# Designs tried in a protein design chat: VH-VL binders against q9h9l3. Part 261

Target 1, 176 residues: q9h9l3
Amino acid sequence: PRKMVAIDCEMVGTGPKGHVSSLARCSIVNYNGDVLYDEYILPPCHIVDYRTRWSGIRKQHMVNATPFKIARGQILKILTGKIVVGHAIHNDFKALQYFHPKSLTRDTSHIPPLNRKADCPENATMSLKHLTKKLLNRDIQVGKSGHSSVEDAQATMELYKLVEVEWEEHLARNPP
Below, E stands for the ipSAE of ESMFold2; O stands for the ipSAE of OpenDDE; V2 stands for 0.75 times the mean of E and O plus 0.25 times the DockQ between their complexes.

## First folded at step 13 (VH-VL)

Design D62 (framework fv_amlenetug; at its last look DockQ between E and O 0.72; V2 from the best seeds 0.00; counts 0 for: pae E 3.2 > 2)
Fold by ESMFold2-Fast, scan of step 13:
Structure D62 (fold): chain C 176 residues (1-176), chain A 120 residues (1-120), chain B 108 residues (1-108)
Amino acid sequence: as target 1 above (176 residues)
Amino acid sequence: EVQLLESGGGLVQTGGSLRLSCAASGFTFSNYAMTWVRQAPGKGLEWVSGISYSGEYTDYADSVKGRFTISRDNSQNTLYLQMNSLRAEDTAVYYCAKYRYYGSGSFDYWGQGTLVTVSS
Amino acid sequence: EIVLTQSPGTLSLSPGERATLSCRASQSVSDNYLAWYQQKPGQAPRLLIYGASTRATGIPDRFSGSGSGTDFTLTISRLEPEDFAVYYCQQRYSSPLTFGQGTKVEIK
């Protein structure tokens, strides 16, 4: 058992004109960055827009993709009771149709000390790519083939570790 | 008892075509993704192609892309591999196999294979 | 594509001995996505292990798998006559699906 994990999800477009964001890949890593889960997920509705530029998902990835309801159950078993780290994580939880307790949620897009270390306005929502370049001197989400949700989850965990002590102390004094 | 039985292999000349079939029984064929894996004489295993339970999604190894087409007929519990523009390097025993579970990565049941020999 | 390299190419042992077979991936593979197969002459492959360490149904407990990241091992604790075969590792972590080149376990 682990206390803290990081998550990143990829979505494809379903529904009219592909405007609905549906879960199509999920990656979860542990505190050390080791992969605990990484599966392509088959949405219950027809995929209209793969959004490949961002998602990295193509038609061939769906050959034996895990159906949404099955994947959701697997993912929630990993997340339940743990501190879950993500970037703009409300989008991931929305795609999972899941509510994670705010007290156990860490969103690297809304941690003022992290922005401060990156010389960014404390209350601005900065991209994962920008924070990772500024603070870890690493380029992620490069190229035209889409994002790697594993790479994004790993970067997110490393970013959180930079402010973990300070932020956990803040949350203990100022519970959400 | 799960059974997969391949057929359609044989001797064919370079540039020719063959269609392989795999008859499935003992499980609900329409619920599982299926694959073709080949093995050249005296060599190891090479994944060739995969197809989703519905037939809507397919994937291919780069070496066969554009030449081979995987398909299935769920009403007859049969998997197919249409092989066109055959090359000597396509000479192999071709196995059909069933994906064990969702997410793939392991194949729990295999047929006995059918030999395809491509020569000039 | 992820390349799986197996070693040794051939392992010559006697019944009753322990066999240790290695599989190394060219890049990190989560243990959940590695499988092992056994193939006897003239037969189709048989699934032994999936998820790096989970035995498939009907597989004797003398077969065990371990490893993570790039280094994986299949161990046969006490070779039986029927265990002399070729063994292949396989990864599903990245498309295309790939197999190692195989390790032949043969009788001395």
Scores: ipSAE 0.698, ipTM 0.845, lowest interface PAE 0.7, mean pLDDT 90
Fold by ESMFold2, look of step 14:
Structure D62 (fold): chain C 176 residues (1-176), chain A 120 residues (1-120), chain B 108 residues (1-108)
Amino acid sequence: as target 1 above (176 residues)
Amino acid sequence: EVQLLESGGGLVQTGGSLRLSCAASGFTFSNYAMTWVRQAPGKGLEWVSGISYSGEYTDYADSVKGRFTISRDNSQNTLYLQMNSLRAEDTAVYYCAKYRYYGSGSFDYWGQGTLVTVSS
Amino acid sequence: EIVLTQSPGTLSLSPGERATLSCRASQSVSDNYLAWYQQKPGQAPRLLIYGASTRATGIPDRFSGSGSGTDFTLTISRLEPEDFAVYYCQQRYSSPLTFGQGTKVEIK
């Protein structure tokens, strides 16, 4: 069977007033939750707003961060040909300047059976934190020191596993 | 051949200042992050500070933050460490080292070190 | 701060023997951020292993690294006379960068 990975990214603010979101960390885990990739990434543009409260990114992380172009190459090598799981994953792909095939993309923010398991409206967009608390009995993104992209990627994979059989069958009947 | 040569060490009084230099050759200095690591007599290695390839980003161990300043001059292929408000605990051999590549915490080339002795 | 605890403190062995050095982290460290160094008296450290298991350029194949999470191991399959030195593990997973306290491998 086709290999599956989960990805999560953290972004910082670049451009005017820090409003552009640029990739500053990326974590990728395999099906078992083992870390395949976890790097701080140096955006090609000047960082205006580290967004540390949510991103966990601080200026010291940039000292030996991998330049975006190099990191992108490393990340895409891992993602190519695989089913990629994420939460609101379009934001991660946008930050990577990359379009993964929709048939190989799984977005836990938009899986009706997953929402149903959490006693949430099936067509609602639910946060990773909420789904993880409800379905895995875990608290992630705790405190105000920022999110852990490793923790978030691992949670995303575990959430997908809860509905994997049902959702893969659905997608086979209803190709995107 | 990669070479790193530290200089500027010596004997100083508590509260004094020193500036260490590290002359680099054999590689494109401006492409690599650099670091200072120290080793007190009879003790292990302690990371002191790091600086990004352009000099835009710096980081420091808590023990030296506010007292030490790392900098670089890419036109002269030189790394610096300005050490102020020196204390007895700062007595060590100070090594200049080069990061292997981005995304690696490994230091693939090291200088021979320069001894800093802080007397009270 | 991630504390790296190396064991044993001293390892007394003869040439030809296998050495096993341990590095335990106070919290989980991604393998990509774990390195090993060798240091001989009066010399600068030398990079042996990075990414927990990848040998640096020019390092003999008798050196190998393994482990994940909080437990990492450096193995020297057959000690040579030049291998008697102090060995340090290092992490950059979390700032500040930290080293273990070292394991001295000495001739018996």
Scores: ipSAE 0.361, ipTM 0.727, lowest interface PAE 3.2, mean pLDDT 90
Fold by OpenDDE, look of step 14:
Structure D62 (fold): chain C 176 residues (1-176), chain A 120 residues (1-120), chain B 108 residues (1-108)
Amino acid sequence: as target 1 above (176 residues)
Amino acid sequence: EVQLLESGGGLVQTGGSLRLSCAASGFTFSNYAMTWVRQAPGKGLEWVSGISYSGEYTDYADSVKGRFTISRDNSQNTLYLQMNSLRAEDTAVYYCAKYRYYGSGSFDYWGQGTLVTVSS
Amino acid sequence: EIVLTQSPGTLSLSPGERATLSCRASQSVSDNYLAWYQQKPGQAPRLLIYGASTRATGIPDRFSGSGSGTDFTLTISRLEPEDFAVYYCQQRYSSPLTFGQGTKVEIK
């Protein structure tokens, strides 16, 4: 079986009026929740909006941030050939300017058995925070410091593990 | 061989100003963030300030915000710390240190430090 | 700020003994952002461990780092005479960057 990792990214606003979402932090954990990668990342363009209340990113985090091009290379090296788990993961890949093969991607925001287990509509898009609370009895994304991408990646992996067997069987029968 | 050499320390009166310099060699200076760390006599290490490789981003300890300014000249391979409104509690050996490139958040090379003494 | 609390304040040991130094963070810190330094009297600090567990270049294998979350440990498997010094942990997980208050390893 292929190795599995979970990814979560934080983005800041760049470009006119800060509407462009640029990668500013990326965290990757393995199946056990061990951190494989966790870096602040320097966008190629000037940051207009740090979106701190959500991203947890502040200006001082950019002092020793990894340039985007370098970080992207490091991250892609980790992801290549692996099953990548994330929540609303299309946003992370977009920020990375990278698209992982669909057959090797697992998005916990689009797994009906996971929603069912959480007593949510199967076709609804539920937040990571909500699913984590319902299924893991754990509070994430609390406090004033913003989100922790490591915490979110770990939670995402734990959620997927709850439905891994069922979902992998489903995918094997119904390849994307 | 990586070398960091601090200079500019000395005796200064309370309320005075001092500018520290750190001459770097043995590595591509412009590729690395730099930091100042100080140590009061007989005390532990205290982070003072940091600056990104390009100089675009800076950060300061609360104890020095508004009084100290970190800067760099990548063409001269030199790091600076402008210290204004100096106080007695600023008395310390000031070290220039190099950030490790990526993924560690550590300082892999340090200068020998320069002593700043603030007296009334 | 993240407060790093080191323990013990002073560790009195003999050459050849095992030294275990603790660094506790006031909140969870990614191990990628935890480092250990050694400082001898009259000298600048020297990087020992980065990323919680990776030895810096030239550091003997008797030094090792471990830990995650809020609890980190520096271990010296067999103390050499030159290992008696002050040791600091440091984090850059969040600003401001902070050091522990230090642990002095002294000869018994």
Scores: ipSAE 0.207, ipTM 0.728, lowest interface PAE 2.4, mean pLDDT 93
ESMFold2 (binder alone), look of step 14: mean pLDDT 93; pTM 0.949

Design D63 (framework fv_amlenetug)
Fold by ESMFold2-Fast, scan of step 13:
Structure D63 (fold): chain C 176 residues (1-176), chain A 120 residues (1-120), chain B 108 residues (1-108)
Amino acid sequence: as target 1 above (176 residues)
Amino acid sequence: EVQLLESGGGLVQTGGSLRLSCAASGFTFSNYAMTWVRQAPGKGLEWVSGISYSGEYTDYADSVKGRFTISRDNSQNTLYLQMNSLRAEDTAVYYCAKTRYYGSGSFDYWGQGTLVTVSS
Amino acid sequence: EIVLTQSPGTLSLSPGERATLSCRASQSVSDNYLAWYQQKPGQAPRLLIYGASTRATGIPDRFSGSGSGTDFTLTISRLEPEDFAVYYCQQRYSSPLTFGQGTKVEIK
């Protein structure tokens, strides 16, 4: 069977008033939660807003960060041909300037059975933090120093594993 | 083959200045972040300074901030460390090292080091 | 600043024995940002392990790394004469970059 990975990215603000979201960190974990990739990434444009409260990224992280074009190549080699799990994953793919086939994409912010297990409306978009607390009894994204993309990717994989059998069966009967 | 060659070390008096150079070959220098790491006689490794591939971002250990300046010339494949207001505790072998981007930016290649001795 | 504390300071062993070196971080470090280096007398450091557990190219399989969070271990399963050296752990997770104080593996 096809390999599965989970991804989570951190973005910083570039462009006018920092309104453009540019990739500044990416973490990828395997099915068991082992880290396959975790790098700070240097955007090609000047960083206007580090968004540190959410991204955890500071100016010092940029010194040894991997340039965007190099990081993108490394990341795409890992993602190609695999089932990729993420939370609101369209934001990550947009930051990577990458198209991943919908048939191989799993978005934990848009899986009705997962919301149902969390006692949430099936069609609501729930945060990763909320679903992780409700279903895994784990607190992530704590404090004001920003999120850990490794922690988020690991939580995302564990959440998907809770509904994997049910959801894969659904997708086999109802291909995207 | 990847090679890094430090030069510019020597004996200098307290309060003096010295500029170290690191000549790089065997890889595309302009694509990699570079670092300076020092080692005092008989002691361990201490990170001194780092610079991004373009030179836009730099960072320094608190012990050298305001006194040392890291820079690079990508057209000449050369890394520099300008050291001012030198102190006895700056006495060390200074290594330049190349960042390895895959696997979290560890340092995969190091120069042979150049000795800086600061005395009064 | 993340402080890395290595133990023991000195490890006296004979060829053929197993060496286990510890590195403890003052706060949690992502596994991907922990590296191990070997330094022989008169030489520059050599990268052994990156990402806590991945062997660098050309490093013999007797070297292995493990650990996560705050506790990391470098293991040399069967010491060769060439392995007697000083070993340093290093983190790149937070600025400033820091190294442990080193563990000297010396011949008994």
Scores: ipSAE 0.632, ipTM 0.846, lowest interface PAE 1.2, mean pLDDT 91

Design D64 (framework fv_amlenetug)
Fold by ESMFold2-Fast, scan of step 13:
Structure D64 (fold): chain C 176 residues (1-176), chain A 120 residues (1-120), chain B 108 residues (1-108)
Amino acid sequence: as target 1 above (176 residues)
Amino acid sequence: EVQLLESGGGLVQTGGSLRLSCAASGFTFSNYAMTWVRQAPGKGLEWVSGISYSGEYTDYADSVKGRFTISRDNSQNTLYLQMNSLRAEDTAVYYCAKHRYYGSGSFDYWGQGTLVTVSS
Amino acid sequence: EIVLTQSPGTLSLSPGERATLSCRASQSVSDNYLAWYQQKPGQAPRLLIYGASTRATGIPDRFSGSGSGTDFTLTISRLEPEDFAVYYCQQRYSSPLTFGQGTKVEIK
């Protein structure tokens, strides 16, 4: 077993006009795509906007949700010391109020070889949905009932595996 | 010594109302989500309703939505289930249960149950 | 809603035998969110296993859980007289929370 995991978080809107993104679900999968963590998370602040179209989160999910401080502790225990793969992962780390070392972070939205394989400009930020369709021939985030963070984390790991050898060699020569 | 004690069950006519209570002791009640689970005579378990530790969030099985209201009073360590528009199929033993870990969705302690019989 | 189907409906065994109880979900459930309960006549259910394989506090080691995805198993390695009861699986992966219909383990 490798010390590599993939993460995807769902955020809801809190604060004025729901403009603050607060963690409300987190999914973590291992290298093979098996789920290590998948919890709804209760923000410490009042939820103004569930953003259900994208998050898949509804009021009833909050009944069994883990309080933010507890969930954060559980998640950080899984992430610490591991290579963490995500898509636009800075948003996930921000929601977790967590700093993960850049040397152990892999962001599939900023991997030029991955964009090249998808026939996209190397320095463009492409969506997870687009890259997954282009490179894995799989449709994710289908419909209007919200995204599955498990599905997104699994797709993210599979995308990274397509460029893993090339990208790890690049990082060894060009440490962040 | 975690204890949950249900009360308020009894015989009620169809269309009537009944309020169940669950008195909790032996743990910090306000730190845990709570649930009601029922069991019709000779049948299996059916989840009825859940409430977050603060009382802000609630959820219901479709069969009771709009008729039942779950609530809690953290100052008195008591969980409630207000049942309105009762039907014969609501006849069951109603259990109060505590989530194992905050809102974990697995229930480590259960009350003894209180029987609700709905007849015409 | 996720439907949990338990099999067999009734399992007739003698003390000392191994009991294997199955629970199948209508869609994939992360193994972290499957629990097993024991219920004896006239009593409230008792939590046996949570997270598919973790024994609850005070549960003897003859009880074990396994499985992932859609197929889960509760095993009682050597039945004791007090183990004859009804067993329920339960998922909390998706609302509403649901229980299986139960498997009755009875004396042959």
Scores: ipSAE 0.522, ipTM 0.806, lowest interface PAE 2.0, mean pLDDT 91

Design D65 (framework fv_amlenetug)
Fold by ESMFold2-Fast, scan of step 13:
Structure D65 (fold): chain C 176 residues (1-176), chain A 120 residues (1-120), chain B 108 residues (1-108)
Amino acid sequence: as target 1 above (176 residues)
Amino acid sequence: EVQLLESGGGLVQTGGSLRLSCAASGFTFSNYAMTWVRQAPGKGLEWVSGISYSGEYTDYADSVKGRFTISRDNSQNTLYLQMNSLRAEDTAVYYCAKPRYYGSGSFDYWGQGTLVTVSS
Amino acid sequence: EIVLTQSPGTLSLSPGERATLSCRASQSVSDNYLAWYQQKPGQAPRLLIYGASTRATGIPDRFSGSGSGTDFTLTISRLEPEDFAVYYCQQRYSSPLTFGQGTKVEIK
């Protein structure tokens, strides 16, 4: 059977003025929300901006972080051949330097039925926080200590499950 | 065959200094974060310090912060702990520990430990 | 810092009996980040379980781990003579890394 996972990554700023987004944490959960992977990841380049308000990453998290090349190999082994759910997932794949087939990718920021259930225009790009509050009555990304990628991945999977049946039928009729 | 061999322990007076070394073999040392864990006589395990695979990032227990410095030499496959301003409370067996998986904090191999005794 | 509290402090049991050891965290810890170690007198610790429930290489199947959130358990289904030792839980979820104070499993 074709397995489904949800992913959420946290990025830090590297390169000139911290403008490059480099992977610094990745969380992957299964269909039931159980954690399959959750590691801090050490970028190959010097970290200029931890973006802590958003990422939750601080210097102390880098001590026991997994080197990027190793983490990437582990993550890709989990993702390969599975349906991967994410929110604005192109950012996660870019940070992973990875191409996942569009036929096996589900982006909760671009699912018209999900927006419709949230009383939003079908073509609008809504934040994970907004959709989670509207549809699951759950507050995520609360406070100024940064986001939890585990919490975000779990919320993303639960959001997808709300439209899974109708969206899979749509994709079967309209392959990407 | 993974081996970790600590050295540098001994008797030292309060306020003194010691440098511990851990010689690593049997794995690609430069790919792994490394850790020092200590155990006072008859007491439990206490994490002391950690260092990233590159040596760029370090962290310390509050009890040793500002007094101990962890470092590594990847060309020599050696981990170090420089201990300054030693106190009686620092008396312990000091273990060098390798994480099970690169940067993980679960330690699958430990050295035999080196005893540091701090007395007045 | 996350404080790990182990209970009981001492378990007095006979060979062949089941041992159940508890580890409670002061805040929620993902089960991926909880490990258990065994230590015998004069020896370095030995990794038994990582990720709350995964046995390390070479560890007999009489050892099992379970739990999530704040409550974790190490179970030894049938104590062998070599199992009488001190056991420590450890978290790597947040810095600083912390260990529980230990549970001593001793012969009754």
Scores: ipSAE 0.424, ipTM 0.775, lowest interface PAE 2.8, mean pLDDT 90

Design D66 (framework fv_amlenetug)
Fold by ESMFold2-Fast, scan of step 13:
Formats: sequence, structure tokens, C-alpha cells
Structure D66 (fold): chain C 176 residues (1-176), chain A 120 residues (1-120), chain B 108 residues (1-108)
Amino acid sequence: as target 1 above (176 residues)
Amino acid sequence: EVQLLESGGGLVQTGGSLRLSCAASGFTFSNYAMTWVRQAPGKGLEWVSGISYSGEYTDYADSVKGRFTISRDNSQNTLYLQMNSLRAEDTAVYYCAKVRWYGSGSFDYWGQGTLVTVSS
Amino acid sequence: EIVLTQSPGTLSLSPGERATLSCRASQSVSDNYLAWYQQKPGQAPRLLIYGASTRATGIPDRFSGSGSGTDFTLTISRLEPEDFAVYYCQQRYSSPLTFGQGTKVEIK
């Protein structure tokens, strides 16, 4: 039997005009919501835009941050062979420069039954904040100081658990 | 075996300067953030300053901003703390510590400390 | 600045007894960013617990950490003679990094 984890990453802007999204924080939680990993990560390229309103990242977080190459190795050891849950998870995998098998990936932004439970169009990409409020009656990403990737990863796992049985049966009948 | 050895402490007059060094061995120094933590005689721990693995990012406690400068030489596996405009309240044992990866950003290895005494 | 307040200031116990040390933060701290250190007279601090509940390498299982949000606890079951020391909590959730003022565990 395969273990399941949920992931959420925060990115900062690097490259020309800060348009490249580079990994700056990663949080991973287990099935019960316990934190397995939560580290600030220092990109190899100069940070142009901290995107603090959304990322919560400030210059002082970079002081004790784990180098990208090292953090990537730690994260991949946790993810490899597990079912990985995320919201718009392709952005997280892109920032990690990592390919995770589609058969072991669960993206809560692309699970039609989850949107249906929230009274949203099945094929729309709904925000994590909206789905969490509608289905768990919980407010996340509140305030002016940026998002908590731990909070987001925990909410993502709880959302997946609402449709887990139904969605795993669907995937068994309709392999990706 | 990880080792951190501080040096450069001593007696200095108010307004003077000192440079502390921390020689690191037993790990890949250039891959880790480093920190200075001090402890006044009979008192608790106070974080002083931190520096990223590359030396590009630094941070300081408000009590030392503008007076202390943290730096590192990755080719020599050495961490430095340049202390200027020293005050009596800077009297403390200064510890060099290694920031651990993977969990809370705590300090997993500490040096033996070097005593800095500032008097008038 | 997040202020960490430890209680009690001093805990007087005998070997074999259980010690429970509290650390309260002035603002919510992610449990992943709280650590505990032990310091013996004349020695550098030693990391005991990181991530609120994970024991550092070489730390005996009689040490355990728990808590979340603003309230954290370090527990030492069945004190050994070597455990009489000062204990500090520390947060890295927000800059500047801060330590609690310490709890002294002394022999009764």
C-alpha cells in the first residue's frame, strides 16, 4: 500500500523583471496533517521580487534558507513512490524541476467531484481558498502577511479526503 | 565529527572594536547558513546575527544593527563577526552555531564560545 | 518580535521525577519552527528537539516535545542526574530569531 502526502510551495520572482517563479518555501504534510517538511529555500538566482503579499517571503527568510539543490534532494526523497496531493500541483513540480508520475499525482484543482460538492462548475479551476471555505467551512490565506504553505498543504489534504474513495475508484477504472 | 572553534574574544574598552572568528570542520561549510548567539554572564541566550550559505543574505538583532557585521570565507571554512562601537551590554560569551537543514532552522552544532568583556 | 515566555523559571525536582516545561509565544508560531536546547554550566547549548516534537540525533527518548500555535511543552520523563540544566525554547518563525528566558531544572 502507498503512502500519501500533500505539498504546497511558495515561489519568488527571479530573472528579468521577476517573471520566473523560483522555489522559496516548501511544506509537506502526511495524511493526518502532520508536518513532514517545511523549509525556506534559497534560489540559485538573485531574487528580484519576493511577492510577499502572496508568498509571505521576506529577505530575512533567506538568511537561514536551505540551498535549492539540497532542499530539492530532501523533498524528492519524501515524494518518491508516494501519492502526492496538491492544488495546481504542476506549478510546484515545475518549481522543483521534478517529474512525478501522473498515476501517483492528485490535483485538487482538477477533481470534478470536488467542484461539484462546492456547487462550482466541474471543469473550472477553483482556488484553494474558495474550496476550503465552501467544503470545510475554514478560512485560509487570511491577512496581509502572505500565505502559509503549511496551512495550504493541510487544507489540500483535507479537501482530497472528502473525495478520496470516489476519486481513487474513478482512477482505477480510468487510469491517467 | 563536526567542530566549531571560536577565537578573537578578549577585553576591550567601550567604543572599541573586536573581530571574532569561527573555524569550521567536519561538514561542507559552504552548504550551511551560520549564526552567532551570545550569552551575557548569568543570563539567557540572545541571537545576534545570521548569514546565508553564500554570504549574500545577512540579518541582525536590533541591538547590534549598524555596529556588527557578519561575514564568511567559504574557501577558508571560517565565519566572522566584526564588532564596532562596543558597549558594556555587549559583554557576553559569543557562540558560533551551524543552522541545520530539514526542520525548524534550529542550531544543531555549537562552538565552545569566546568571551568578550567590554569595560570602561 | 515574537516573545517566548518560559515557565516555571525554576523547577526543583529529584532524580526519577517527571519534568514539564512550558514555552508560550506572544504570537502563533508554526510548530515546525520551535526548538528546545539544553545548557549545562560552562558548556555550549545542545539541541534537544526541533520542529516542536522531533528529537535531535543522540537525544534520549525520555525527552519529548509537544504543542502548537502559542503553547509548547518539553517533557523529561524520569529525570537522570545529567538532566539538571537550563532549558531554552527558540523560534525561527519570524525575524528576529528569539529564545525564551530559560527554565532551570535543579536538584532538590
Scores: ipSAE 0.560, ipTM 0.821, lowest interface PAE 1.6, mean pLDDT 91

Design D67 (framework fv_amlenetug)
Fold by ESMFold2-Fast, scan of step 13:
Structure D67 (fold): chain C 176 residues (1-176), chain A 120 residues (1-120), chain B 108 residues (1-108)
Amino acid sequence: as target 1 above (176 residues)
Amino acid sequence: EVQLLESGGGLVQTGGSLRLSCAASGFTFSNYAMTWVRQAPGKGLEWVSGISYSGEYTDYADSVKGRFTISRDNSQNTLYLQMNSLRAEDTAVYYCAKVRFYGSGSFDYWGQGTLVTVSS
Amino acid sequence: EIVLTQSPGTLSLSPGERATLSCRASQSVSDNYLAWYQQKPGQAPRLLIYGASTRATGIPDRFSGSGSGTDFTLTISRLEPEDFAVYYCQQRYSSPLTFGQGTKVEIK
């Protein structure tokens, strides 16, 4: 039995016009939804756009935030060798400047059986909010003050558990 | 051995100014956020101000906004608190503390504190 | 601001007894952002627990933290003479950072 965790990151805008997405918070939960990591992270570049409506991040969160290089080391230590579950997880890995093996990566935005259970087209990229409402009868990302990356990571793990047996069998027959 | 040593406290009249210093040693000061926490005589702890490892980001308790300025000199391993327009309610022992990387900004090391007494 | 309310204000116990200290937040706080400190007279505070339940380096295993949401607990399983002190909870979940008013653990 290989250890499994779920991750959700929040990004802020850096670079010209805030077009670059830089890591500013990361939450990691275990199989049961217990928090293993949840820290605000200070990007090395000047923050142009906090994207607060979605990220929930404000200038005040940056004061005690962990420097990116230190946070990256902490996060990678948790992720290495584990099955990592996320939603549109390529964005999280890009923000972490990290390559996780595809064989150990599970992206709930690209699992056809999960979309099918939600009465969505199998090849569509559905939002975490929509899948969580349809399959878990739970409202997440409520309001306008930003998302909770802990809530998102927990929802992502629960969604994966709905298709875990089926999807792991599929991956064993069709290795990535 | 991690050590934080505050200085600059003393007796000052209302409306006056003081600058507190905190000399850090035993760790890479420039990698850590730092904070000031105060404690009025016989009372509990009150967070005053924080500063990011680079000095770019600062934050303040509402009671001190516009009057206090936190700053740091990473080349000298020193944290500062410039206190202006002092009030009687600012009377307290002022501690500098190091922000931890794990546990989301808990304070793992504290100085001995320096007493600031503000009187009319 | 998040207000942390500690109870009881004073806890009178004998060495060897179990101490249970409560900290209640006015709104939900993520576990990872709750810490506990010990302060002895004339001394600076000392970090005991961070992330609600993780002991800081050098802290004896008789100290444990638990809780989530709005209700957090610090437990000292068997009080030693050196444990009689004031204990503070602290949150960093929301600015401004806040501390509870403290619980004094004193000898009965």
Scores: ipSAE 0.619, ipTM 0.845, lowest interface PAE 1.4, mean pLDDT 91

